# Designs tried in a protein design chat: VHH binders against Protein LURP-one-related 7. Part 18

Target 1, 182 residues: Protein LURP-one-related 7, of Arabidopsis thaliana (Mouse-ear cress) (q8gwl2)
Amino acid sequence: MADSETPYHPDPEDLRRIPVDLFASKKLPGLSSGDLGFADSSEHLVFILRKSSSSLKSLLDSSGVPLFSISRLHNGVWELHKGDVEKRKDLVLTVKRTSKRFSKTESEVSFAGESSENLVIKGVPFQKSCTIYSQDSIVAQTSLMYKLRQIYVGRSKFRLTIFPGSIDHSLVVAMVAIFLQG
Short names: E, the ipSAE of ESMFold2; O, the ipSAE of OpenDDE; V2, 0.75 times the mean of E and O plus 0.25 times the DockQ between their complexes.

## First folded at step 11 (VHH; framework vhh_8h63_2)

Design g5 (from d1 with D98E; at its last look DockQ between E and O 0.52; V2 from the best seeds 0.59)
Fold by OpenDDE, look of step 11:
Structure g5 (fold): chain B 182 residues (1-182), chain A 121 residues (1-121)
Amino acid sequence: as target 1 above (182 residues)
Amino acid sequence: ELQLVESGGGLVQAGGSLTVSCAASGFTFDDYAMGWSRQAPGKERELVAGITEGGSTYYADTVKGRFTISRDNAKNTLYLQMNSLKPEDTAMYYCAAEQWFGEYSGDFDYWGQGTQVTVSG
């Protein structure tokens, strides 16, 4: 009986003051095969990325409830919608690549609706490394996990640091997922 | 059964060019990040270049500006164009595939048997 882990709700006070680290891995307690999990520093599962089809992915909470669906358009633009892949609801945001120079990629995030907030993501997707910017402020950053005595940097695990701000952590995870796959 | 088959290796003179290819079968190619690694005698295997599902690329510093990784999803084929080859590029070149949502641990889920590239001085 998979203990129905209560959905992860960060303390609002923590969101304002302390950066949050999430660790992405294919091997986490409670994670099903074929999924990518995001866990906190105590290895508690927080988010799950699940593949539904070649062009559709789902972002789930720790209980397996769909939060968002991720899809890629033919023109290369990524879309994030609320809800399950089968019942996609409202468009939340789009991610569009704006620049590619060597290994460095830049993408622009546009939120749907009345939000005028524009974000920019810069980094090296293949290295699981990116930084999300809101104007001159850093929203989040990813980096590969380094092990002592490791000759090469493994790509199977990376750390996501979310800095204090108003953006929902689930959206940050979604944006990161989109960027790193692009 | 998932298979990666490299081809195109051979002997080339320093300063020359060579393109190696990797034919993929038995899996959904466009759902995988792909990469080229190489291993020289007595050295550890090193990542040379990578390409994500979406086409973003990465290059090791040693090959940046000289090598180009690309993929043709319609042909399920990965390529590595190597220009301005140097003797130090001599190695067995391996094709690798990684599925982000794959069942396997590690940097890559699958590897080919490799193709030998030899650059003479």
Scores: ipSAE 0.541, ipTM 0.784, lowest interface PAE 0.9, mean pLDDT 88
Fold by ESMFold2, look of step 11:
Structure g5 (fold): chain B 182 residues (1-182), chain A 121 residues (1-121)
Amino acid sequence: as target 1 above (182 residues)
Amino acid sequence: ELQLVESGGGLVQAGGSLTVSCAASGFTFDDYAMGWSRQAPGKERELVAGITEGGSTYYADTVKGRFTISRDNAKNTLYLQMNSLKPEDTAMYYCAAEQWFGEYSGDFDYWGQGTQVTVSG
């Protein structure tokens, strides 16, 4: 599914009811070796994940402009900061594993400040299984392209579906990236 | 250049234990998901166990409860501890690395040359 614009459609709420799919792949037009790209259904890059020389990672927009930096603390907590890895700005959120049972993992996302928007992520990181919850509602969910309908044979590692809601898509991608690495 | 070198394979009797290891070099080991796959003669390659950068693990149903994957990032070494070995575990065991996330399909970016494990009896 893709977002669309319709000049004669006056109600933008209909557009917000459609889930957005992003496709993660290491092989996309314009993607540098070593990066992971998130593309729309038309194969256009939307976000880029890039590793630095240390274990620090950047989330970039399609033009390569840094949006967030991702770091893991020695205590196992993950942090997301605004800005590039070399000029990190304010802390945006943390992700902490709260339970692990067999292969299944649960993590809590805490936003910086006094937000009540704590989210829960559940899944199996090694299997790229990840569902982000806000209370009982699903914010986003990964699908294994290998086991589900493959849209881009040999080019996509998984699909990320982002459901209608208020959470910025770049934050969703960052949370997924953190969970699947941890 | 990236290299994965397995060792520790050998002949063991059924019910016995063995640890295989994989020395990694030429990349930032800490940032990679790692795995062990195995292939017996005439059989398809099978993902046995995996471990993410942050330590989350995966095990195939055929080895759950018997095998343990672990990593020592200070030594750039991946381990597979195999207990209660069965003749069906006889295979070449391959160390593998995946650049970003785990790979459930077992089709990793990088592979070692393998170490033979043979379970008799």
Scores: ipSAE 0.681, ipTM 0.843, lowest interface PAE 1.1, mean pLDDT 84
ESMFold2 (binder alone), look of step 11: mean pLDDT 81; pTM 0.813

Design g6 (from d1 with S105E D107S; at its last look DockQ between E and O 0.63; V2 from the best seeds 0.70)
Fold by ESMFold2, look of step 11:
Structure g6 (fold): chain B 182 residues (1-182), chain A 121 residues (1-121)
Amino acid sequence: as target 1 above (182 residues)
Amino acid sequence: ELQLVESGGGLVQAGGSLTVSCAASGFTFDDYAMGWSRQAPGKERELVAGITEGGSTYYADTVKGRFTISRDNAKNTLYLQMNSLKPEDTAMYYCAADQWFGEYEGSFDYWGQGTQVTVSG
């Protein structure tokens, strides 16, 4: 039985087929000095990276609420925990460098718990080159933003494109931040 | 107050070696990306080498295989070992620090005053 009068109701998952761009910068409206912001194309803050009073860093939402803490272990492995640097909760993932040749780096992301899905990050951290892979698919990728040669720019800027998928955008931003620092 | 002070520059013969150093103070050195840039007379400043908080390195093509950047976090010191020097390496060498990640275009947050390296034939 068919109902030809039924209005079209697009599946909510179809609305996520378009990549999302976030723009990283040290100078954005509403961003505190010393923080790094990730904003949408209209320069509205979405995520904030902040250094703590220890060597740890926080990933915050646009209101400054801590989402994750980022730490580097003595062996060079990076850990991501839920919560603030002072109230770290569950381990979410680790990032380990698996190869380095000249400036090129490859790292593996391992999620906490029972999971067979590991991600691979490849790029050149110092050049802000970062691509996150799930098997043969690109999860996210950074692109450099050129500055005008004739105009001094005292801030860094790059674009992070997050492709459609099931991985939370705050986790993608955290993984990029880890890779580019390490 | 963040300070970067370069040293170790000087006159060296082509084919020779030199190490320049940068003493850092006034910040948590371990948490910053660091770099060396150089500027020769009549040229734009160029990033020569960079090193992230976690130790990942970058080198300009003109110095790959000849220059090595390193950091000693216990001594808050950045180094640039320069081997097989050429006259075209003659420049003022600047230490630089960046609050977040490295900066490929050489637009760092903080700069030293530079140390002169002169390579003669």
Scores: ipSAE 0.642, ipTM 0.822, lowest interface PAE 1.3, mean pLDDT 82
Fold by OpenDDE, look of step 11:
Structure g6 (fold): chain B 182 residues (1-182), chain A 121 residues (1-121)
Amino acid sequence: as target 1 above (182 residues)
Amino acid sequence: ELQLVESGGGLVQAGGSLTVSCAASGFTFDDYAMGWSRQAPGKERELVAGITEGGSTYYADTVKGRFTISRDNAKNTLYLQMNSLKPEDTAMYYCAADQWFGEYEGSFDYWGQGTQVTVSG
């Protein structure tokens, strides 16, 4: 009887009817070299993306605990599994590219299990620009951070805005990572 | 040690074509986003084209429709096919690698030594 421990406690922030901003950067306090971090507006690390030697990526919490593993199938479909790359558990969702026009990409997200929720991601991966849609609603959006007057704009930072909803923030980060990688 | 070695540069007439290549070693090539940047004399380095880990591409407006970036993961090689070359395309072309999704503003993690492309009018 595999205890379906739904590992994901809804982020109390999801209860906040306020959009949440995460800032992605390779340079964050407490972040290991080679990792990509997602920090809040106070520069607190929230999530970590880590590469493994097997072309797999791990999404970790701020304490380094693996939440998800990201992999790509030979057919180009991306899979998100629960747990560590070494001990992948249940399939959570898949991401499939449905359209590519020039630099613009569209992908469809399918959740595993009984969830009938379908999401669509649209944007330009290399520009770190994407929008996750749930039907007519926006789930999340990324944008490059342009600082008009600062000579030293951390060129590798982008902002992820997560709008209030039922989707776990970790899943949003994972979907964004998958889309931007694709 | 991570290495990026560009090749294929040279002199070409305006309207001509040229393909530059970048041989990558010392890292897992397929896990990196790659890009081509160029620097002309007296000008700043600019991103020409980028390609994500998954193969999504980006092109600067100045090269759209003329240049094609591609990658061969089996050969650990990045390519830039340049068609309809113009004198203003004359520059040192640099191969670049980025650990995460590519660098749109041109600040890649790793750079090659560059290959010179000269387009005569």
Scores: ipSAE 0.794, ipTM 0.897, lowest interface PAE 0.6, mean pLDDT 89
ESMFold2 (binder alone), look of step 11: mean pLDDT 81; pTM 0.810

## First folded at step 12 (VHH; framework vhh_8h63_2)

Design i1 (from d1 with S56T; at its last look DockQ between E and O 0.60; V2 from the best seeds 0.53)
Fold by ESMFold2, look of step 12:
Structure i1 (fold): chain B 182 residues (1-182), chain A 121 residues (1-121)
Amino acid sequence: as target 1 above (182 residues)
Amino acid sequence: ELQLVESGGGLVQAGGSLTVSCAASGFTFDDYAMGWSRQAPGKERELVAGITEGGTTYYADTVKGRFTISRDNAKNTLYLQMNSLKPEDTAMYYCAADQWFGEYSGDFDYWGQGTQVTVSG
């Protein structure tokens, strides 16, 4: 148990109360060629993106277990389903690009079910600029590469910071991946 | 196997226009972010325009308003329309493809052999 009289060892549940950084890279220890990895600050893989076919990608955990499938529909809407191959099982959310204004893009995330909560994603995909909002609060944000070189990443391409909140980190990664591809 | 073949380069007068094309084969073109990079003698290679899988575009400040990137997924072809050309646009222009997102720094997975664009005057 943690208390004020001993050296602090955080309860795993308390780790949700501070921001978490993930570092996206195509080259990481344990990452297969052609995949995109999201690693912690020690370069340990946390999530893996893998292409399966046209308009279908998988988000995997570090052991290669499929968490979600990502698909782009003919109308340009993106869907996230639980699991890998059955894209109609357990729809989790959809993402629709709502603004393609010159040098500035926005997308809206709609969760499946009776939730009224929607998220908004804003940024510039080719600059790896991506911020996810819940109402007026920031859920997650990517950072510029030059700010990352000295502190957080070796050869990683961008940093994703996930702020404390109720949204599962795997969903955040999936939403970032969709936004940057869309 | 995977190929990117540029065409349409050539000599053009300053102020003129030129369209370069990139024919893609051996991969699922629809799933890739695409881009045009250029390299002039004595300069670093730079990404001048990019387009995501979903069709969102990017332009370098040096070409914004003058160049237009587009993709025709039915024909597996990437285009760059270059207007109001300047001598500093003289470079080898490379088609590039990235499996995931593309990147303005030019770190793409696959590259063509390039097509030369030379702007006189």
Scores: ipSAE 0.648, ipTM 0.825, lowest interface PAE 1.2, mean pLDDT 82
Fold by OpenDDE, look of step 12:
Structure i1 (fold): chain B 182 residues (1-182), chain A 121 residues (1-121)
Amino acid sequence: as target 1 above (182 residues)
Amino acid sequence: ELQLVESGGGLVQAGGSLTVSCAASGFTFDDYAMGWSRQAPGKERELVAGITEGGTTYYADTVKGRFTISRDNAKNTLYLQMNSLKPEDTAMYYCAADQWFGEYSGDFDYWGQGTQVTVSG
């Protein structure tokens, strides 16, 4: 059972100055089979990604409360909505694949209602490797843990580094999830 | 019961082509990333190619331009078209399924028994 801990809220000051690391794994304490968990550096579960189908997923907080629903349209575009899959609320963002060159994939993120911020995600989904860009700045980046010269870390775990910025961590996780599975 | 059954392996001359297939059953094929790995004698198993749920593909550098991974969700079948085969491609080829991110997730959810591909020089 996931710890009924208080929802993860990063310190606003930390958001301004220090990158935050989340560690993704299928093997985390309290994580249900089939789910993907994101834990902090203290191994506390922060987010849960749950798959309903290939085209429908949920992003939950550590308590299992739905934050966002992720859905894939027939045209291949991904949509992120607030709320759970049964009660989808407002569209938050869309993710569209724009380029595939060899193993490298690029996707564009468009925020609903916001004209100003377009993000680009570049990487290799199957390698769990991606970087989210805001123009020339990096929003977030994933890295396989075993490539970080950590000898004792299993290959099943990857690190998500979220750099200081204004984008909510849950959205970053959602975008990463969409990109890696898209 | 979940099963992955590889087929299509065999002996082929260098420069030749071969297609291996993986028939999946017992799970929702569309919900899994799929991949081909191979293991040569005395070597570690290596990812050859992968395909996500959304159809994004990955290829090892050693097979780029020569191999093509594809999936037919209607048939629950994974394919690997191998062209311009080389002796160094000789290996047992394994079909793998992963619920999220393929082989680089570390622990595959499921493996097949493999199909042998031998390329003669």
Scores: ipSAE 0.368, ipTM 0.694, lowest interface PAE 1.4, mean pLDDT 87
ESMFold2 (binder alone), look of step 12: mean pLDDT 82; pTM 0.825

Design i2 (from d1 with S56N; at its last look DockQ between E and O 0.66; V2 from the best seeds 0.51)
Fold by ESMFold2, look of step 12:
Structure i2 (fold): chain B 182 residues (1-182), chain A 121 residues (1-121)
Amino acid sequence: as target 1 above (182 residues)
Amino acid sequence: ELQLVESGGGLVQAGGSLTVSCAASGFTFDDYAMGWSRQAPGKERELVAGITEGGNTYYADTVKGRFTISRDNAKNTLYLQMNSLKPEDTAMYYCAADQWFGEYSGDFDYWGQGTQVTVSG
């Protein structure tokens, strides 16, 4: 390891990383009617999911700037593109169901471009059971507040825990949204 | 105006079958998770079946293997096929719609007026 005088190049093995929790809710300060918000532990919006034209959804940042558009193809494959639903750009990834037994579902995420990275998502969408795997590691996992016998305060529908790793949190949220819809 | 209108309820003998349906209007049906909940006299609503935007289904343990939920997006219609009916299935059956993912607790955003199913036996 060759350190420099520049502080923005820390040794990744020395960094202490912790999971990040986001809380999905239909009712948050500043959230428009019809949107779904993902808030941090301080109840501040981080991402917004918004319905647009037929079968298209936008994932927005906290300022309402479009990050991705989500679409479902007639063959049942889901696509994630950069940009807004009206100005879709590059394909980022696809999600395809690979297995379903009763309520249990398994899906595969394929990234566009030269990346050979694939992820697997397993769970039960209606129970808000969703775990994203990268080979042997868990990338993210949801939990259902009502299933855990906790008081549901009416502001959060489920919790999403994102574990330390290289995958952008906005991509994780998009993948969870896709899996839970389909 | 968003509307959910159930039909097909009625009196049926134990062991029999019945299909209830729900006609939806006033919203983009394809983009909603849908469900059937039931409420027997003096009891709380119970989610019996759900179906996501993409067609993934959920069933309560009490109806698993006997009930089938389906949706026809071209006709904006939700169905519940109920087989091997028991007196315990007697309830008002409500069509429900949710803007995001559905709700395992049965607390959906929109509800119909319900259709009565009565199982004798």
Scores: ipSAE 0.633, ipTM 0.821, lowest interface PAE 1.2, mean pLDDT 83
Fold by OpenDDE, look of step 12:
Structure i2 (fold): chain B 182 residues (1-182), chain A 121 residues (1-121)
Amino acid sequence: as target 1 above (182 residues)
Amino acid sequence: ELQLVESGGGLVQAGGSLTVSCAASGFTFDDYAMGWSRQAPGKERELVAGITEGGNTYYADTVKGRFTISRDNAKNTLYLQMNSLKPEDTAMYYCAADQWFGEYSGDFDYWGQGTQVTVSG
């Protein structure tokens, strides 16, 4: 049972100055089998990624409330919508693969609406490694935990570092999820 | 019951080619990242190649340019084409399935029993 904890709201001041780390694992307290969890440094569940199919996923908060639905179109483009899979609301962003060189993949993120912000994700999905770029700045980065010289950390876990910025953490998690699976 | 059954292993001369296959059943193949790992005698199991649900591939440095991983979702089958085989490629090759992102370090959800590949010098 996911702890009925209050939704994760980072301190706005922290968002301005300090990177935030989330740790992704299939093995977290309160996480249901089959789900992927994102926990903070205190091992509190923050986000849950649930897979309905290869082309349909949900991003939930720690309480299990749907935040976003993730869907893959026939043309390979990923869409992020607000709300539940069954009640998809407004389009938030799209992710499109633009290049694949060997094991390295690049994708472009386009935000819906009047936002002119475009992001690029680069990395190796199977290595759970990616970096989200906003022009010349880094928005977020993933790293396998065992590569961080933590000998006793399970090799299946990866760390998501979100750097200070204006992008909501839930969106970052969603983009990472899309990229790593897409 | 979920099953992964490897086939195609055998003895091959150095420089030769071999294709191993993995037949998957008992789960929705399209929803899983798949991979090949191998284990040589006295060595740790290592990831050789992986492919995500979306078709993104990974290769170990030792096999890059020589091995090709592919999947046929219609047949629920995973393939590993191995070219320019070397004696050091001798190992038990295991098919693996993972629900999330593929496991670089080998904590896959499911494993097959393996197929032996032996490359003679």
Scores: ipSAE 0.279, ipTM 0.627, lowest interface PAE 1.9, mean pLDDT 86
ESMFold2 (binder alone), look of step 12: mean pLDDT 82; pTM 0.826

Design i3 (from d1 with A33S; at its last look DockQ between E and O 0.68; V2 from the best seeds 0.70)
Fold by ESMFold2, look of step 12:
Structure i3 (fold): chain B 182 residues (1-182), chain A 121 residues (1-121)
Amino acid sequence: as target 1 above (182 residues)
Amino acid sequence: ELQLVESGGGLVQAGGSLTVSCAASGFTFDDYSMGWSRQAPGKERELVAGITEGGSTYYADTVKGRFTISRDNAKNTLYLQMNSLKPEDTAMYYCAADQWFGEYSGDFDYWGQGTQVTVSG
């Protein structure tokens, strides 16, 4: 269940009980120009987001292997498929905006297959504000690193905190990326 | 080469309206988040409006309800419709682009040269 994303291999029980932070940045060691990286606290790349065409993006692992393809349909619905943009496989989930009320955006995540679990994402995309809920529990949330960027040479960054649970971290990253672009 | 070229600025009377435009080239416009920032003489640059790839918008409190940001992806053009203009809106207005997400801090990856908007009493 636990992902070991670093050379350090902690006790699996510890991994199940602590939140994981990922740091999104356009400027990281080993990151190609034009990509967006998600790194651990030591700036080691964990995921890479890469643009392919006007509506297609790839989510890659740290070695550049495609995990998912992200696409936006003309009706505004977003789809996540396994595999590369050129050889897309199974649909994994869809994300659809359900509300723009009270100065906030709300979207619903629907998983493909027989899963009954839908997730809700709330926030303000332009502000990089994003919280993913499973019912009343928080699955993940972003926090803006605006102040840190203003006092350091760095570029626009944000932190993604993924709370302990069963949802794969690559899916969380994909959902955040979709919400913040939409 | 990525280019952002603003146009449509000018002199307008208080209470009037003006549309500024930004022609974009040298990148896939559809995939960028876009914004308008302004800088008045002697003041810091401020983000006034933004729009994501998917069309979500942001407005500063000082312009909310009066300004409308929009994008025409077929024409690679960003717009800012400014209504009910006030002398306080006088500034150089800059088009800006970010490769990925919206940039609330106003620190975009790419900037135009600006177009002057002057609102007289």
Scores: ipSAE 0.638, ipTM 0.823, lowest interface PAE 1.3, mean pLDDT 83
Fold by OpenDDE, look of step 12:
Structure i3 (fold): chain B 182 residues (1-182), chain A 121 residues (1-121)
Amino acid sequence: as target 1 above (182 residues)
Amino acid sequence: ELQLVESGGGLVQAGGSLTVSCAASGFTFDDYSMGWSRQAPGKERELVAGITEGGSTYYADTVKGRFTISRDNAKNTLYLQMNSLKPEDTAMYYCAADQWFGEYSGDFDYWGQGTQVTVSG
């Protein structure tokens, strides 16, 4: 059972100055079988990705509370809605693949109701490698742990580094999830 | 019970083509990332190609331009079209499934029994 800990809220001061690392793994304390967890540097579960029926996924906080639902339209566009899969609320963002060259994929993120910020995600899904760009700045980046010279870390585990910015960490995780599965 | 059953392997001459298939059952196929790995005698198993739930593909450098991975979700079947085959492509080819985003490291959640592909020089 996931620890009924207080939902993860990063220190606003840290958001301004220090990148945050989350570690994604299928094997984490308190994580249910079949789920994917994101833990902080102290191995505390922060987010959970859960598969649901009909190609739907849920992004949950560490307490199991649904934050977002992820779905794919017939046209290939991914949607992120606020709330759980049963009671999806407002559209938050869409992700659309714009380029596929060899193994490299590029996707565009469009925020609902917001005209100001378009993000681009570039990477190789199977390598669990992607970078989220806001124009010329990096929002977040993933990397496989074994490539970071951590010999004792499972090769399937990847690190998500979120750089200082205004985008909520849960959205970053959701975008990464969408990109990697897309 | 989750099952992956490969087929289509065989003997082919260098320069030839072959398509291997993987029939999946016992799980929601369209919710999984799939992959083909191969293992030659005396060598480590290596990822050949992968395809995500959303259809993004990955190819090893050794097979780029020659191999094509595809999936038919309606048939719960994974395919690997292999063209311009070389003797070094000789291996047991394994179908694999992963619950989350595929496994570049080759540590998939589920594996088939494999189908043998032999390319003669």
Scores: ipSAE 0.786, ipTM 0.891, lowest interface PAE 0.6, mean pLDDT 90
ESMFold2 (binder alone), look of step 12: mean pLDDT 81; pTM 0.823

